# VH-VL binders against q9h0x9r126to243, part 1

Scores and structures below are computed, not measured.

Target 1, 118 residues: q9h0x9r126to243
Amino acid sequence: VVIMADSLKIRGTLKSWTKLWCVLKPGVLLIYKTPKVGQWVGTVLLHCCELIERPSKKDGFCFKLFHPLDQSVWAVKGPKGESVGSITQPLPSSYLIFRAASESDGRCWLDALELALR
Structure headers, positions and changes below count from the first letter of each chain, unless a header shows other numbers; antibody chains are not in Kabat numbers.
F, E and O stand for the ipSAE by ESMFold2-Fast, ESMFold2 and OpenDDE, each averaged over both directions (binder to target, target to binder). V2 = 0.75 x the mean of E and O + 0.25 x the DockQ between their complexes.
[cut] marks letters that were taken out.

## First folded at step 4 (VH-VL; framework fv_tislelizumab)

Design s43 (at its last look DockQ between E and O 0.91; V2 from the best seeds 0.00; counts 0 for: pae E 5.0 > 2)
Fold by ESMFold2, look of step 5:
Structure s43 (fold): chain C 118 residues (1-118), chain A 118 residues (1-118), chain B 107 residues (1-107)
Amino acid sequence: as target 1 above (118 residues)
Amino acid sequence: QVQLQESGPGLVKPSETLSLTCTVSGGSISSYYVHWIRQPPGKGLEWIGVIYYSGRTNYNPSLKSRVTISKDTSKNQVSLKLSSVTAADTAVYYCARHYGSKYYFDYWGQGTTVTVSS
Amino acid sequence: DIVMTQSPDSLAVSLGERATINCKSSQSVSNYVAWYQQKPGQPPKLLINWASTRESGVPDRFSGSGYGTDFTLTISSLQAEDVAVYYCQQYYSTPLTFGQGTKLEIK
């Protein structure tokens, strides 16, 4: 069941945001390059993650998903059996920083993610 | 299809607690965000608050000290309690929902009129 | 709180003519604006989301535009059934806020 789907800006240490299509389901966050083509970027395994809000003085709303022991948060296979995605190269293995387009969006995403982490 | 219906006493005495229930049919409150919104006679709309999937709430600061929103997933109901009411709380009370993270309301209940009077 | 101010408070427009309702936010809300139609004794009905996206089943004569702080709702050819009060709403941040409403009448 899809809990929530929308584009979010995602980054790691490089401080440049990439807009990716995020599909939230219980226990997983599926990440694609675009909503229509569905080119899989990676799947975050939420059961191993913690979620924190990040302070922001800019527009939007930031939060972080991370493995508390700095282990990988990524699934090995995609939802259609895809082998390793492109995520190991452009994004960190143990965390992701997200920006929702607005504070209200971000509050909703934070709530939905908190539930899906269970 | 999805329908929302408000219910509760139409007449409430000053200083008492207003208690309303929104019953959702044709859908599940575990899949939607249900808000309470009110409209004083002949006036505009005022957002009261929302209950999130996790059970967390966000209330209009103007009402926060007096408002409680809760849900009963087994009955598919969202409830509103507003304590210490005065004549200023006389209004039509609506429940409304949105899907996803964007807070525009595609379904509204018919509204229930609450009058605060001796 | 983000204040949404509509203008005019009321207007009268002849059948078949164009009606324009304006809404201004006290700070930028990007395109996070919805428009509602409310007829007497009824709940609000969603017309427009994302400032300009028409909801399914809403007639083509309704259109919305704007970004940032200035938004408009336009009815290109007024019909008798369009007599209502119209509200804009921002959903950029909580508390969610609505304009005070614009009463549209046929003259």
Scores: ipSAE 0.186, ipTM 0.752, lowest interface PAE 5.0, mean pLDDT 87
Fold by ESMFold2-Fast, scan of step 4:
Structure s43 (fold): chain C 118 residues (1-118), chain A 118 residues (1-118), chain B 107 residues (1-107)
Amino acid sequence: as target 1 above (118 residues)
Amino acid sequence: QVQLQESGPGLVKPSETLSLTCTVSGGSISSYYVHWIRQPPGKGLEWIGVIYYSGRTNYNPSLKSRVTISKDTSKNQVSLKLSSVTAADTAVYYCARHYGSKYYFDYWGQGTTVTVSS
Amino acid sequence: DIVMTQSPDSLAVSLGERATINCKSSQSVSNYVAWYQQKPGQPPKLLINWASTRESGVPDRFSGSGYGTDFTLTISSLQAEDVAVYYCQQYYSTPLTFGQGTKLEIK
């Protein structure tokens, strides 16, 4: 049931970008450190999230997933009962800013996320 | 195995609307992104546009005012309408698919020839 | 729009010899380049994606290379069935664009 899977850069709390492996399924976005048998970082619960395009000449094709009431977007536990993983740069709790590798990649991701949010 | 087949009228009069259909078998149009690409006689390939999973579209700016791409998921069909045709629209029209976030085309239809002439 | 320019427009190579086709983009497209082979009366056939990854079923005599703005398709030992028009395509940004094509003939 994977809608899309690819690497995306995600902005950390200190505004640094981290390249992470993102797997999109209906209702959830699973984030891993690497695409192989990667370490699970977190799961975004897409229900209750909103999606907005954030075009930027500096950063290229960007988009944002966020909770409209500024509450956590993260699942409490992973799909195998894992606790929330750690990464070099911690990710924000109520929103995520993504940077696509290209404009065409970004348009595909926006479409896939819009579908998954339905 | 995925197969794409274009169909439509071989001859269209100037100023009329060209209507083509791409029928997909061996896969669902909900699992792939379908594009339209054309090739005028003796010339190269021109990308027309794509329809995404959600039904959103992205068109070549050179054709955007005249192009509509739509889909009928129940029939596994993608349609192209091109309005106000001229002799410059004479071409072989292909539908092609891409999978995932990268727009390279692993399966193409056989192509349907469209001649714009009175 | 990103313009893709191929060279040469036409190329004649003897059987068993190496054929080289070049493709330049008007701006960087990373490794987002695909190569297609088109024979008369047929749709294009995908040979290479990601600038250098051969598609399943494509003979190993076909190879691609390049990054940024300069890309090359090489056929290490030309065979009769390789006579075709070859196209490069960028998929870095929309609108997607193709090179004008290179016609490959036997010398």
Scores: ipSAE 0.481, ipTM 0.851, lowest interface PAE 2.2, mean pLDDT 89
Fold by OpenDDE, look of step 5:
Parts: sequence; C-alpha cells; structure tokens
Structure s43 (fold): chain C 118 residues (1-118), chain A 118 residues (1-118), chain B 107 residues (1-107)
Amino acid sequence: as target 1 above (118 residues)
Amino acid sequence: QVQLQESGPGLVKPSETLSLTCTVSGGSISSYYVHWIRQPPGKGLEWIGVIYYSGRTNYNPSLKSRVTISKDTSKNQVSLKLSSVTAADTAVYYCARHYGSKYYFDYWGQGTTVTVSS
Amino acid sequence: DIVMTQSPDSLAVSLGERATINCKSSQSVSNYVAWYQQKPGQPPKLLINWASTRESGVPDRFSGSGYGTDFTLTISSLQAEDVAVYYCQQYYSTPLTFGQGTKLEIK
C-alpha cells in the first residue's frame, strides 16, 4: 500500500540537494532515482525514526527524519532484495533532510509520514 | 469512480452553527484529502479548509476561529461545522478531494446551498 | 495569502475564435496552478493542473501556460459549450486561493 509518492529533494552529506522519487509505505520510505521502478536508492526504516519540521524560508518547506540515537535509518536490502542501491550523492546514515517543492507538498508529506510512523 | 455528496440543513439562523456532512463513495476518505470550499451567490470560490490523513486540519485563517472539520472513517464522511454564522456565510458549500500531495480538486460534490436567515 | 487576480472579469468571444484568460499571483507559485470551468448550477470542473496539463477528457482546444506569477488559460476555438465561469487556483501554499473568476460568453 502506497501512502504517498512524489519527488522530494534530499540533502546529501555535502549539503547539496538531490531530487529523488520517494514512495511512502507503512513502516518504510523507499527512495528511487526516478519514478521508474528499478532504480532503488535506499529504504528508510521508519520505526526507528522521528520526524521534525524544519522551517526554512530560504530552502522552502523542509522536514527531517532522524534516528534519535544517531544510528542508521537505512534498511540493509531493498524491496526486491537489492543489496546495493543506485549511486547518488552520499546521504547521511542517521538522518535525512527533505525539502518539498511547496508548502502544500510539505504539509502532505508531514501528515503522511506521521501516519506511517504510527 | 469517486463521488462526494454534501448534506445538511439548507437554512441556519444567525449566530447558530452550520453543520454539513460530506459522504464519499467509490473510495475511502482515508486515502484522500477532503476539502471544504464555499461560493457565495454570484461570487467566487473560497477555500475553507482541509482534513488530512492523520485527522489534522488546516483552515483558512479567515475562518479558522469558527471552523471545525472532522471525519468519520467508519462512515466515510467528513463534517464541517461553522459557528456564529451570519448572512455572509450564505453560500453553496462544496466538498472536494485532492489525491496525493497536490491540492487541486479533481472530484467535487454537487454542492449544498446554505442560507443564513432569521 | 497569495492573491490570484484574473483578467478580464468578463469576456465575450465569437464562436470559433480564441479566448484568453489571464491569472496573476501576488507571489510566485511556480507551476502550482489549476484552472476550473464552472457552469451554472454545477460545481467547478478541473480543466488544467500544473499550469499546463490538461485533465483527461478535456478537449485539446483548452490549454494552460505560465510559470511563477503569470498564467494563461486559452481556448483556441470557442465552442458553445464553453460558456462558463473560469477560475484559476494556486495550490502552492495554504490557504488555497482562487481567482475571482472570468465569465466567458459568446459574442
């Protein structure tokens, strides 16, 4: 069951933003390079994450998923059993900062993530 | 196909509370965002508010103090309450949905006319 | 709030002629604009999303364009059934806001 699917910008460890396709399901956030299935980047395990809004006038509507103990938020394998994700800029291990293209998009994602974190 | 239908009293006295219900069929409100929009006679459209998956709400600031939107997932219904009504609240009230994270409305109810009069 | 201002308020166009409706936002809304057609006694009908994408079933004569603050709905060849009030809407941020509407009539 897909709760939400859309493009989000994710901040890498180098503080650059990359637009990635995000698919929210119960308990997991799947990240892909493109909307086409098969370019899996990674899977975020939501059970170990907390969600916080990060207001930013400069960068738009941002929010952060993070592990409260600074542990990895990533699953070891992808939805099809992938062991290695598609190459992207390096992403943080214990958190992800997202930027929605609009305030309205951001609010939906926050809501959806809140639901998925339950 | 998804269908929305507004229902409620067509006449409300000043200072009373307007109460409407949007019944959704052909789909679950749990997978949609349901909005209320109104249109005074001969005038344009005014967004009232939205209820999210989580049950959280977002209201138009112009009406926030008087508006309550709630939902009953078991009945597949969304409710609107508008307190302390005046003649200015006379309008056709629509419920509409948006899918995903984009706040445009692909499905609308037929609307229900509410007249505020003593 | 983001104010959406349409122009003109009313427009009369001959059958088969081009109708152009403009919508300006008080601040940039990127391409987060939708256009609706509303006929008397009916709810608004979604025509265009993302400023320029036609909804399924919408005739090709309808087109949308624009980005940022200036948006346009164009009917390339007006048909009798196109008589209606048209609204633009931004969904970039809440509160969602609509233009005041443009009444399109046949000249």
Scores: ipSAE 0.834, ipTM 0.934, lowest interface PAE 0.6, mean pLDDT 95
ESMFold2 (binder alone), look of step 5: mean pLDDT 91; pTM 0.940

